VH-VL binders against Peptide methionine sulfoxide reductase B3, chloroplastic (MSRB3). Designs and how they scored, part 7

Target 1, 158 residues: Peptide methionine sulfoxide reductase B3, chloroplastic (MSRB3), of Oryza sativa subsp. japonica (Rice) (q6auk5)
Amino acid sequence: RGTAGRRRLQVVVAMSSSAPPPPPGSVQKSEEEWEAILSPEQFRILRLKGTEYPGTGEYDKLFAEGVYECAGCGTPLYKSSTKFNSGCGWPAFYEGFPGAIARTPDPDGRRIEITCAACGGHLGHVFKGEGFNTPTDERHCVNSISLKFIPASEDSKL
Below, E stands for the ipSAE of ESMFold2; O stands for the ipSAE of OpenDDE; V2 stands for 0.75 times the mean of E and O plus 0.25 times the DockQ between their complexes.

## First folded at step 1 (VH-VL)

Design P8 (framework fv_pabinafusp)
Fold by ESMFold2-Fast, scan of step 1:
Structure P8 (fold): chain C 158 residues (1-158), chain A 121 residues (1-121), chain B 112 residues (1-112)
Amino acid sequence: as target 1 above (158 residues)
Amino acid sequence: EVQLVQSGAEVKKPGESLKISCKGSGYSFTNYWLGWVRQMPGKGLEWMGDIYPGDSDTTYSEKFKVQVTISADKSISTAYLQWSSLKASDTAMYYCARHEGMYSYGLFDYWGQGTLVTVSS
Amino acid sequence: DIVMTQTPLSLSVTPGQPASISCRSSQSLLYSDGKTYLHWYLQKPGQSPQLLIYKVSNRFSGVPDRFSGSGSGTDFTLKISRVEAEDVGVYYCMQGIQLPWTFGQGTKVEIK
């Protein structure tokens, strides 16, 4: 301990589980502002609706305990406990925090896009009825680059 | 470099079966939709259907849903268009073309060279 | 199905002169995301179609700036400011908003 520590896991869990989600559209920035704070790849995916290659994402195989927040605005989106192995090549979750995920049909009606409800950042797509043994029978297939993982052990007080 | 390479020209008789192929390279095959487009001699372009190789999801144009089967083998980055029983009216150039990722825009950015199918008695 | 109608059916252009092609859709191609899903393709003689312009006005990679697209709702235009010999072929508009994907009937551009 060289510096004042915090119980980040406890704080993150309390903030994520007890704090209400930000209102839809509560984080608004110009394109210039987003370009200033995001990497080029984050901007491509979060703002221009790009897709990362399957199997290459930082969180595709990660099952550590923690919270996944929006890489753009920092809003908590998914608990690690909702993450499961779907084999899709991207991190998959069966449920977001209440009100955190917005849904919009793709123009062709075949896929349902999921976005961060607070800032509109593109996450990926949701699929339903695939027979996965999860509480919702949903698969939220999400770009790793759209997420920032906050590990349970990253902000230990000890 | 993105490439779609299609199988060679076919000459068939009515009633015969046929399976033509489209092999993708230079990109993640399972991360893009692949569509089939028909062009009858001297005519325009008609979309037949799409496949997403990553989850084997297929969508067909109503006109083509009972005429053909679209499939893919992701282990060799190849999609297929198949007829169980060809008709003379199937004589056409057949193109494969990819379009973007999981989020579909109907935007065909790269095309194969085409496979000419001639069906005559 | 959304019907795409192109005019003219064909045109002959002296090299270096401008050309204009119109495309009309039977319903608006503006989607709720604020984007318009109209694309233009060029099929050169004996070749596969190639993407030229996407979402009304965006040039695809490698497409010269003499090509421009414009329009909104149901009425769209492709312009070539100075037609070159390599621009000969059939131009197709396409809508990407609703299945089935549909193309215009094509406009044949020839050099005089």
Scores: ipSAE 0.032, ipTM 0.629, lowest interface PAE 6.7, mean pLDDT 85

Design P9 (framework fv_pabinafusp)
Fold by ESMFold2-Fast, scan of step 1:
Structure P9 (fold): chain C 158 residues (1-158), chain A 121 residues (1-121), chain B 112 residues (1-112)
Amino acid sequence: as target 1 above (158 residues)
Amino acid sequence: EVQLVQSGAEVKKPGESLKISCKGSGYSFTSYYLGWVRQMPGKGLEWMGDIYPGDSDTTYSEKFKVQVTISADKSISTAYLQWSSLKASDTAMYYCATEYSGYDLYYFDYWGQGTLVTVSS
Amino acid sequence: DIVMTQTPLSLSVTPGQPASISCRSSQSLVHSDGKTYLHWYLQKPGQSPQLLIYEVSNRFSGVPDRFSGSGSGTDFTLKISRVEAEDVGVYYCMQSTHWPLTFGQGTKVEIK
């Protein structure tokens, strides 16, 4: 999708359409309410911090253009352009949308959990300093079940 | 039994194109990454890149990203390594190998027999 | 890239005697998950490499128990308790904690 004036258009679009990310904790529901609206597997992963089996996720090997939203609350979390092949058996991204991803050390102290900042839904873990040739040198290893992919369309310009 | 069977030895001239193959059997070909490793005569092993055959997604080592193209045809469980224009410095043994990759696990577990590529005038 | 340095680069062993190969990484190989992704391969003359040890100390299927791996952080050792004729070849360490995957230069083991 090449266009003349792409850099200028991008600045204007960023200024005119950049809604701030939802505030941390802006989507609050009881666990009973989440259980009522999520599938059992979505509830297990998003609310109970479960992990899907490696290589089985819907988005593990998907590299189509689009946006990945939180399956629980619909908040945009990752652009497809940040997705890369890390070989880990789960979708991997090197950065989220500004303010979209919260970080919390696991109780075992060995990993850093990533969650949807808006609703607290468990996504997976972030790993740092692995030498990936990405702008952040981070790998956000994410459960597919925590995500909903929205394909790029005429109206979806990332 | 997991087997990777590679194509036979090649003798080429500089500037020629070449495509060598690696056929997998005894496992789910589309479920594992397949990597390529180069070994120049008398030297050690160098990882070149890999492919996930389920969707043909590829990753290249920075050194090899402009030298070769990795591809796969999942209908015949075969991966390929190709050069558009060979150089004498491409003379080497080329291995394919399955990559075991899980949440916390990443290594080569099964290897093909190798394809010797000799590039000379 | 992580540099993997093996010592010695060559060693000659009397049959039945032990052998030891060291592998040192330029940076820690401890992953953020607490595991260490350091593996050992053997390439016998005229053959493809074969996996011996994965994740520092785990023997791959079919590998004899005379092979053992140990180490932590940046310093690792492969030990053969009693070298046999079929153990001749070049041994490589490899790390997969950091991208890209990198191998040591290899250690040639031969019989005296």
Scores: ipSAE 0.000, ipTM 0.468, lowest interface PAE 15.5, mean pLDDT 82

Design S1 (framework fv_siltartoxatug)
Fold by ESMFold2-Fast, scan of step 1:
Structure S1 (fold): chain C 158 residues (1-158), chain A 121 residues (1-121), chain B 107 residues (1-107)
Amino acid sequence: as target 1 above (158 residues)
Amino acid sequence: QVQLQESGAGLVKPSETLSLTCGVAGGSFSGYYLSWIRQPPGKGLEWIGEIYHSGSTSYNPSLKSRVTISVDTSKSQFSLKLSSVTAADTAVYYCARGYYDSSGYYPFDYWGQGTLVTVSS
Amino acid sequence: DIQMTQSPSILSASVGDRVTITCRASQSISSWLAWYQQKPGKAPTLVIYKASSLESGVPSRFSGTESGTEFTLTISSLQPDDFATYYCQQYNSYPYTFGQGTKLEIK
């Protein structure tokens, strides 16, 4: 399908920091529908659980103020204030918005996958106890391609 | 223009805690990563750690058990504490800033002048 | 930790010379490498970032290149103000690491 048809069928969820997160699995689309609205690389990562090359992601080293949304469904996932430099070549966050991030052990049990709770889009993995000095002792290691950064408005300062 | 300036004790006794402060003036404080880097006399550079204005820190694993970096946004300054010092900690200590944008990380574009810390035998 | 190895440790040259110093990473760091210049008794100053990008205000005679894990800093026509120690630094992975330095001195 064309992009115009997909825009009409898109569910836009406007979330603020005080709004409740959308329910788990609340955004459902067929694989064909996702492929129609995502870029090939977004589809590979969000739907096929791919990984972007380290150091190449748009948000790997972006520290501007704003909110990171799921590139697939637009659900707010991370505040820029939770982003920290882990130095590993992917954007890292120490916590997501309440209820926004789902956790699932990988089949081998060695890592914990993180996904968008609303649409199931693959984000990356969470690691704990690595000694980064963060409030949660967690590192959410996330593909930039899984995210869409929404800058804070200059008007928000006023 | 952006100006960074270190201040703190020049002579520290072995086993005590080294405490330094870096004042940031003339530029944006928010959105920057602030680092401590040291250089023993006649030797190269060693990164100690960094802090974001939110208080999130990353430390060099070789120093992690002894290092604390903190930020005071109300005073536009950040500080280094290094505990249990020995003669090996004698060095010029620099503060430096870096930042991130959509084109990637900008490394240390502004440095303080450095402050010599001597740990007596 | 990623090890950064610079060569040579000391480079003697004359004003007007083309000089090149090299820096090698022990593993891939993509393009996340900076070059700094340090004069005696002074703090380092940024010259090149992201392997080949010239820092604002730095003369165009400075340039950087990358080839895999090997990086170079070139000064096309050496000026008196360029005699200093040069350090490379990777900022791809924590902890950030520096090369041991290359002292550029008058021949």
Scores: ipSAE 0.007, ipTM 0.494, lowest interface PAE 14.2, mean pLDDT 82

Design S10 (framework fv_siltartoxatug)
Fold by ESMFold2-Fast, scan of step 1:
Structure S10 (fold): chain C 158 residues (1-158), chain A 118 residues (1-118), chain B 107 residues (1-107)
Amino acid sequence: as target 1 above (158 residues)
Amino acid sequence: QVQLQESGAGLVKPSETLSLTCGVAGGSFSGYWLSWIRQPPGKGLEWIGEIYHSGSTSYNPSLKSRVTISVDTSKSQFSLKLSSVTAADTAVYYCARDFTYEGYFDLWGQGTLVTVSS
Amino acid sequence: DIQMTQSPSILSASVGDRVTITCRASQSISSYLAWYQQKPGKAPTLVIYKASSLESGVPSRFSGTESGTEFTLTISSLQPDDFATYYCQQYHSYPYTFGQGTKLEIK
């Protein structure tokens, strides 16, 4: 019953029930470098904190098994098993991998921005207390363009 | 069906660097974490570290100063380097897959014995 | 690091016996515990995950239970193929740690 294992830990010295998150900005690139590797729309959303139009994202209605990575840096962010239908018009998850998601209040103080902890790429916003039947009482509402879906392997027979 | 296979030199001299590769065949190379785990002859298992195909790593603190795990997606391979080896590093080295991302290992390579001896 | 202690270290049993081996965590790990079977000269294979979930392809005679920090692996009717060393592993906290192993041998 819990979350994914603690695997993005770079420096660990303590015996603890929680792992420290990856360092903020462990993937550092100049704006020029990001523009060279990202599409214009990925750059707008991940680096300039843009928002895709609701209902248009590639992953809005995808419920296949796999992992959602940061489109910018490849850090694993969400398991498909945490994805749920919230009706928000963007893919919604009730929790991220441990330490993968950073939280920062928006300048207006009304919403909490979520970003990739490794590269700082903008994902969307997190909301609490909305009455969804999820384990965390949270909804991570995420731009599809911020994500890259990696399907589960068909050859992973146990 | 996905298979993991370790390879590398079976004999390493003290103070040198142990270098192993884990080849992935028969399926997807991405979307799971891969760990290195070792077992000294006649003893138990010790987790060394893990890596994701993006290059993100986590290491056992007891080995962190000596361990580097890397990925080469073009060759479908993961590699382990352990520097400054001693006789205490003599062990069978396994690579193992964590498909569910929870930290348990559903698929293991057959293991390769590395002996540290002069 | 979380210490995993298995008991007994060696268990002698006969085919058809019900055997139970135990694993104790030095602190709470919830249900994040796996059991592996290792035969001489071979890699470990997964038997149980999440304390009590049977891995696909593993015979139903294997079962796992949890009670606080104490975990058990039970084989309800021991078969010749079951004589092996068994390891528990916690994956609640980094670094992942294993028990010292329980060798199940023929009586």
Scores: ipSAE 0.005, ipTM 0.521, lowest interface PAE 13.5, mean pLDDT 83

Design S2 (framework fv_siltartoxatug; at its last look DockQ between E and O 0.04; V2 from the best seeds 0.00; counts 0 for: pae E 15.1 > 2, placed apart)
Fold by OpenDDE, look of step 2:
Structure S2 (fold): chain C 158 residues (1-158), chain A 119 residues (1-119), chain B 107 residues (1-107)
Amino acid sequence: as target 1 above (158 residues)
Amino acid sequence: QVQLQESGAGLVKPSETLSLTCGVAGGSFSDYYLSWIRQPPGKGLEWIGEISHSGSTSYNPSLKSRVTISVDTSKSQFSLKLSSVTAADTAVYYCARGLDYGDYAFDIWGQGTLVTVSS
Amino acid sequence: DIQMTQSPSILSASVGDRVTITCRASQSISTWLAWYQQKPGKAPTLVIYKASTLESGVPSRFSGTESGTEFTLTISSLQPDDFATYYCQQYNSYPWTFGQGTKLEIK
């Protein structure tokens, strides 16, 4: 009577230790170096603080599962679960990864600029208290050109 | 403080092209959309179109075939051309500033300029 | 195009009165609504944006609310300087469109 040893499959829940976002300013390049590695449109938005025309961004209407990274330095910025349809014409998120987004008030006092904390790349602007049914009631309005979407199926390989 | 000022001919003949310019002083085109809006005498407001600092334009479909908006960043001005005008195009024409990122409310306006279409 | 139906077209009131102007959108415009004040011979001035945010320098007696596709501008206590024509405007979808206006006049 062979005692079938119940091999407890220890499901090692690989807690994907999401690597902490790189420290602010961890990616430093000259503007010439950035211009050499970025596309003209990426350079215009990320480095010259340009803005996409509303409704034209690649990720404006994308709601697939994944992570949005900085198109400049590759730092993870937003989860797809934080993306929502604001109707503004740009990808909208209600929060970024902790420490991934830097905030700077605009000189006009009306808006707050958001940038990648790692490389300083321009993302867009954040607005508060607009009445959206989100956990934070914040709207990170981000240029698609500033982002690179990584589908969830690819994140499992990291 | 940013100021907008319209300029151009106040009288245009039927079938000709209306041409206006808006000067932007005290600021830049960056982070703003610039629009043309008109108001016929005693009537409401009609949005004509807008232009970004990069030159991207959007027009009211009702006027699209006749409207051209352009920007000259070197002169800090943008312009409106409306072709094939009729008496229906008689209005006060305003230039106005809207913000980027969805806040397109017009917070700064020019004083407006009356354009009369008359033979 | 999104139609903005504003009511009433004419509103007669007295100094000190509470007044409300309504604007209804033909479809959802989220919170992307502005209110403007226009005096005779002058350009419109921004009063409220994002449905309920008061523009800088505008008196606190002005307020804006939203409920679905219905928006209101309220003046809690009319002052002599408030008699003007008011317009709503949506900026949710191109083309931007305005209400037909409400003339607020002295009774």
Scores: ipSAE 0.030, ipTM 0.669, lowest interface PAE 3.3, mean pLDDT 90
Fold by ESMFold2, look of step 2:
Structure S2 (fold): chain C 158 residues (1-158), chain A 119 residues (1-119), chain B 107 residues (1-107)
Amino acid sequence: as target 1 above (158 residues)
Amino acid sequence: QVQLQESGAGLVKPSETLSLTCGVAGGSFSDYYLSWIRQPPGKGLEWIGEISHSGSTSYNPSLKSRVTISVDTSKSQFSLKLSSVTAADTAVYYCARGLDYGDYAFDIWGQGTLVTVSS
Amino acid sequence: DIQMTQSPSILSASVGDRVTITCRASQSISTWLAWYQQKPGKAPTLVIYKASTLESGVPSRFSGTESGTEFTLTISSLQPDDFATYYCQQYNSYPWTFGQGTKLEIK
């Protein structure tokens, strides 16, 4: 029950998504502050750069209209229209909102990490040139736990 | 088990709009994608597009300027409209359900309905 | 768009034969390939998905394999009910595309 309670609290925090995204780097908290706000699994993934098991994430199969926000800071990251089926077992997007996604090469130089530009929360990795028939031929392979889905509504301002 | 049934006019004049409805029975469609797929007589299959329960759509680029797919969740119905039709749009039109959990293979198909474009 | 090329276009065989139908993708599609059977006047029915996973209720004489961008549907011992047209379909990336079909005819 404690994990579920923390998840419901995180949903409430994400309700601020209709405002313009915070500037890059503008959301700074200590790791202790993050640990107090995030569920243990959210902390492991967003702050400690973990990866959820494939096919287990809440949003892997979700294609509803709306916006995916950073589960840590609420920054809008992906519009649902950029989501596609990559078959990888994680949510896949071909493009984020302008300025919302930061990229950093992994130490081994083979993969490129993607993070929330505002708070630095780990999202996953981006892969290029795999031959997907999308506008960018990029796959932002993103942990569901790093995201919070905000469904579209008449007044959502998506 | 989910069941799908196409309906609509079987004859459409050139330059007009083809309009079809897919009725969904026997389950929730909030966990599935519904696609429209067509097959000209004696020929192969072409995916037209898909829609989720929330109305999120993806269209075949070859048709997207002319196609609209919509959903009426209160009636468990999906609709296809294809504008500015020509004889090349004569086909059997199917609605189909995508397989769950990252597999968009089509595990359930409607019976199909022939639409003929002729003056 | 990912082109799916089937061969042969027509395959003649007898009851009891082992047959193979090949589908080649124009680029990598990982394992995201399905096979369908279609009889005249009927909708297609799913036979195999994820390249090699048999759909529920499909006879075990059907099997699928993959090697790179080549995918094969095999029927180990044809039955009269198996004479139909077969289509492959990729679902790796939009738009979903089908092969042009292989008609399996009685010899």
Scores: ipSAE 0.000, ipTM 0.495, lowest interface PAE 15.1, mean pLDDT 81
Fold by ESMFold2-Fast, scan of step 1:
Structure S2 (fold): chain C 158 residues (1-158), chain A 119 residues (1-119), chain B 107 residues (1-107)
Amino acid sequence: as target 1 above (158 residues)
Amino acid sequence: QVQLQESGAGLVKPSETLSLTCGVAGGSFSDYYLSWIRQPPGKGLEWIGEISHSGSTSYNPSLKSRVTISVDTSKSQFSLKLSSVTAADTAVYYCARGLDYGDYAFDIWGQGTLVTVSS
Amino acid sequence: DIQMTQSPSILSASVGDRVTITCRASQSISTWLAWYQQKPGKAPTLVIYKASTLESGVPSRFSGTESGTEFTLTISSLQPDDFATYYCQQYNSYPWTFGQGTKLEIK
């Protein structure tokens, strides 16, 4: 029950990249509900704003075609085509799907936190103006644990 | 603004365990790594290891398995234990904050504490 | 481990001089390099991170450049407060490693 219940609760209807993103804050659960459906490591990162060790993430060096969804709520966050090798030790993207990524300055104002706009799950941080030859000159540096990769050939339906 | 302060015994006998604590004040340390860095008198800097707020650690292989770094979130403290010390472990020990996500430069340092290993 | 080699080990200069300190990595570290200034009896302070980004509050006379595995720290017009030991550090790969230091002293 634990694992099967977690999968059913965690899996939400996937949206195509052409569909409107879920409204900001549209996925809300209590801390207890998140803890029940997330692994301990997913809960630590997505809900408690933890960070995985650099170079250890499942998606750090993955460049296969597909879509990266929020591991908490299933909202599509990044296209594989926006992923690039920045050398940061975490998966890096130069752009999220429209409206999918929320930005909040850290309390000290030094960095800008990125979260899933739909559920508030912590993703990582965005850095700007570093001279990358990408359309945005942004580096979205994201925990692999915050993401679920859906290969282009897989069925992503509930 | 975040401040770091080292504390612990300044004298340790050979073969014993060196124990230091770093107090963190002035804000949350979520999404930051705390490192221990040492500097023998008149020499350069050597990174010892680091810990995240969640307790994940990485250690310098040159110090073998002698190092343990731990976190006590209730006290906003990070601690270093270095076992089986010798005179070569005499150094000023610093704790320093590294940002994560590739912005790992040590932007905040403690003042440093001298630990002398002698009988 | 990635070895960081600084040159020169000692640099003698006068106030107003342009000085350049070099740091070379034994393998590619991309832009993941920081420069620190350390005055006697004090903790190091961050000057530059990500090879060329000036830390907040650091005077604009400091600048950093990157060319492959070679990195430089330049002070365009040396001031009395700049006499210190400078260290580079790579943060591309564990373990983090520092250069041996460059002592900038008055001529």
Scores: ipSAE 0.178, ipTM 0.677, lowest interface PAE 3.6, mean pLDDT 86
ESMFold2 (binder alone), look of step 2: mean pLDDT 90; pTM 0.940

Design S3 (framework fv_siltartoxatug)
Fold by ESMFold2-Fast, scan of step 1:
Structure S3 (fold): chain C 158 residues (1-158), chain A 119 residues (1-119), chain B 107 residues (1-107)
Amino acid sequence: as target 1 above (158 residues)
Amino acid sequence: QVQLQESGAGLVKPSETLSLTCGVAGGSISSYYLSWIRQPPGKGLEWIGEIYYSGSTSYNPSLKSRVTISVDTSKSQFSLKLSSVTAADTAVYYCARGEYSSSWYMDVWGQGTLVTVSS
Amino acid sequence: DIQMTQSPSILSASVGDRVTITCRASQSISSYLAWYQQKPGKAPTLVIYDASSLESGVPSRFSGTESGTEFTLTISSLQPDDFATYYCQQYDSYPWTFGQGTKLEIK
């Protein structure tokens, strides 16, 4: 009944029998506390699950070596080596650090939301099977505003 | 049977804010993405943006900071505000949602409402 | 943004003809494409979704196919009620984008 898109989903839900991911919500703050430390646009995207304009994000075309952290809590989320050009208008990665990214079906089952596992901050969505030449066959399509890039020369974890 | 119906002023002056509301009858807005689409006279369709019933929005970058979409679940309505209008914003405005909450395409449309921007 | 280009922009045909209109995406959108029919003065109505799935209540003379980034809508035997403007739409990546439309008219 009108669910053909679900039958042909290029969206993947990760299944794992490996070590458990970090506990969800290990970084918790009230909405007031998040508003105090986040910019209005960061709050809209990370806490209210907004979407930034495609093609306008700071990291959409950045391919420098480094690490992408959660803009809200500072948790490392993606290595620059996993970033690729998907043409979607947002930074795209084919995998996150182990346990860093939580996956949750959108309430209507339309897409699979990705969030920072530590603080619950909204990152974007994950898609699979799009024909990109990547090791995972996944596209993590992420808002630039949800991320903070740490250049390799300043990276404290090498 | 779900029905969507647009309402709002049909005439807006240049530089003012265009404001429309979409009423949803015969069905729920809970767990649905709710969209606004427009069509200038004699031209094609342009997606304006969408809102999830929780308040999360996605907007067409061509309209950027001029667009605000909001939802009122208690009234089963969602609304569009488009600021700083010009003659280029003259169009038929449609609201839409999927037939089912899992629909990725827009198969339930309002009848559309013409908004003319003129002084 | 993903650009959707339709061809032809105008198609003149007769009742009973087999007609095909094309929609090309500027990049891969998998099968996340819908076709809408719009009659003068009316809202668009869904015809095809997921590139090839026929919407409930739509006559079986309508069909959709996919070949890479090229998508087609075919009407196997045109009826008078089919003269309308047809739009394709991708829903792979935001913003959702439509083709410019193909106007199907009587010769």
Scores: ipSAE 0.000, ipTM 0.478, lowest interface PAE 16.6, mean pLDDT 82

Design S4 (framework fv_siltartoxatug)
Fold by ESMFold2-Fast, scan of step 1:
Structure S4 (fold): chain C 158 residues (1-158), chain A 121 residues (1-121), chain B 107 residues (1-107)
Amino acid sequence: as target 1 above (158 residues)
Amino acid sequence: QVQLQESGAGLVKPSETLSLTCGVAGGSFSGYYLSWIRQPPGKGLEWIGEINHRGSTSYNPSLKSRVTISVDTSKSQFSLKLSSVTAADTAVYYCAREPYYDFWSGYLDYWGQGTLVTVSS
Amino acid sequence: DIQMTQSPSILSASVGDRVTITCRASQSISNWLAWYQQKPGKAPTLVIYKASSLESGVPSRFSGTESGTEFTLTISSLQPDDFATYYCQQYNTYPYTFGQGTKLEIK
């Protein structure tokens, strides 16, 4: 009919982070579907639990106002206001959006993995009790490649 | 001043597909989510789903198997299709804007006037 | 899904009264709550967002508060134009859910 010529391709879009996250486990895709929409580096980190080298991430030293979304599914994960300098070589946050971050002990029993609750994408690890001056006594140490930063709009600031 | 207006058939037969369109006038909806909400006669409000200008959708799980929301940014319109309707789908259907670029997105700041859809043979 | 329960279901009041409507979430929603006013035969209109922020153009007699999972909408001096059904809505978690509504009617 003519609708194919007018239809926009469906894209996984990283959205403004003021929207509430989808329910935990609500974004399910096959390995092939994730490979089709993620870069090889994003797939390695989000689906295969890889780690980026310290100090190399796009967001390691970014402190602009906005929100960090899951690079895989677009779920809002962290407000820029929770980001702090921990010196770990990765972006660090002291708190995620309610229900956005899932926690699972690593098989070695030493660390607690954090993942996107909606899609299961690997983010990094959470640490407690390190003496940082934060409201939660937590440090969420996150791969930049797991995140997409959405700058705050001027409407949000006005 | 932003105006939203629903349009579509007011009568749909059981088992068929309900189809509605919402026109957005008086401002761009780029940068906003756009939602569909329904209200059966004499009852409360039920959120159906949302879409943004890039076509990303979220649906109420209770309706997800039957709902499709789509957007046509060139016409400043977005549309709802609800398949396999029954009498329980009789409701006033509203479209509404959600200002997703502020940190308090998820609330609905402008609503259309609503359109009654009756499911009857 | 997060359940939103409003109380009372019907509230009878007189012009000039201070009235309070309550909404309770079954789980924590932080402050991600909106209040809407719906007059008979019309679409809902936004009154309060983010639990306590007054929407532009809404009279200052309307206010919202939060305390844990309990939220209130207060009208400090009821006017004839305020008789309507009021709905709360959480937007902390998908799917967004509404309370069942509180009908504010003339005593």
Scores: ipSAE 0.000, ipTM 0.490, lowest interface PAE 17.3, mean pLDDT 82

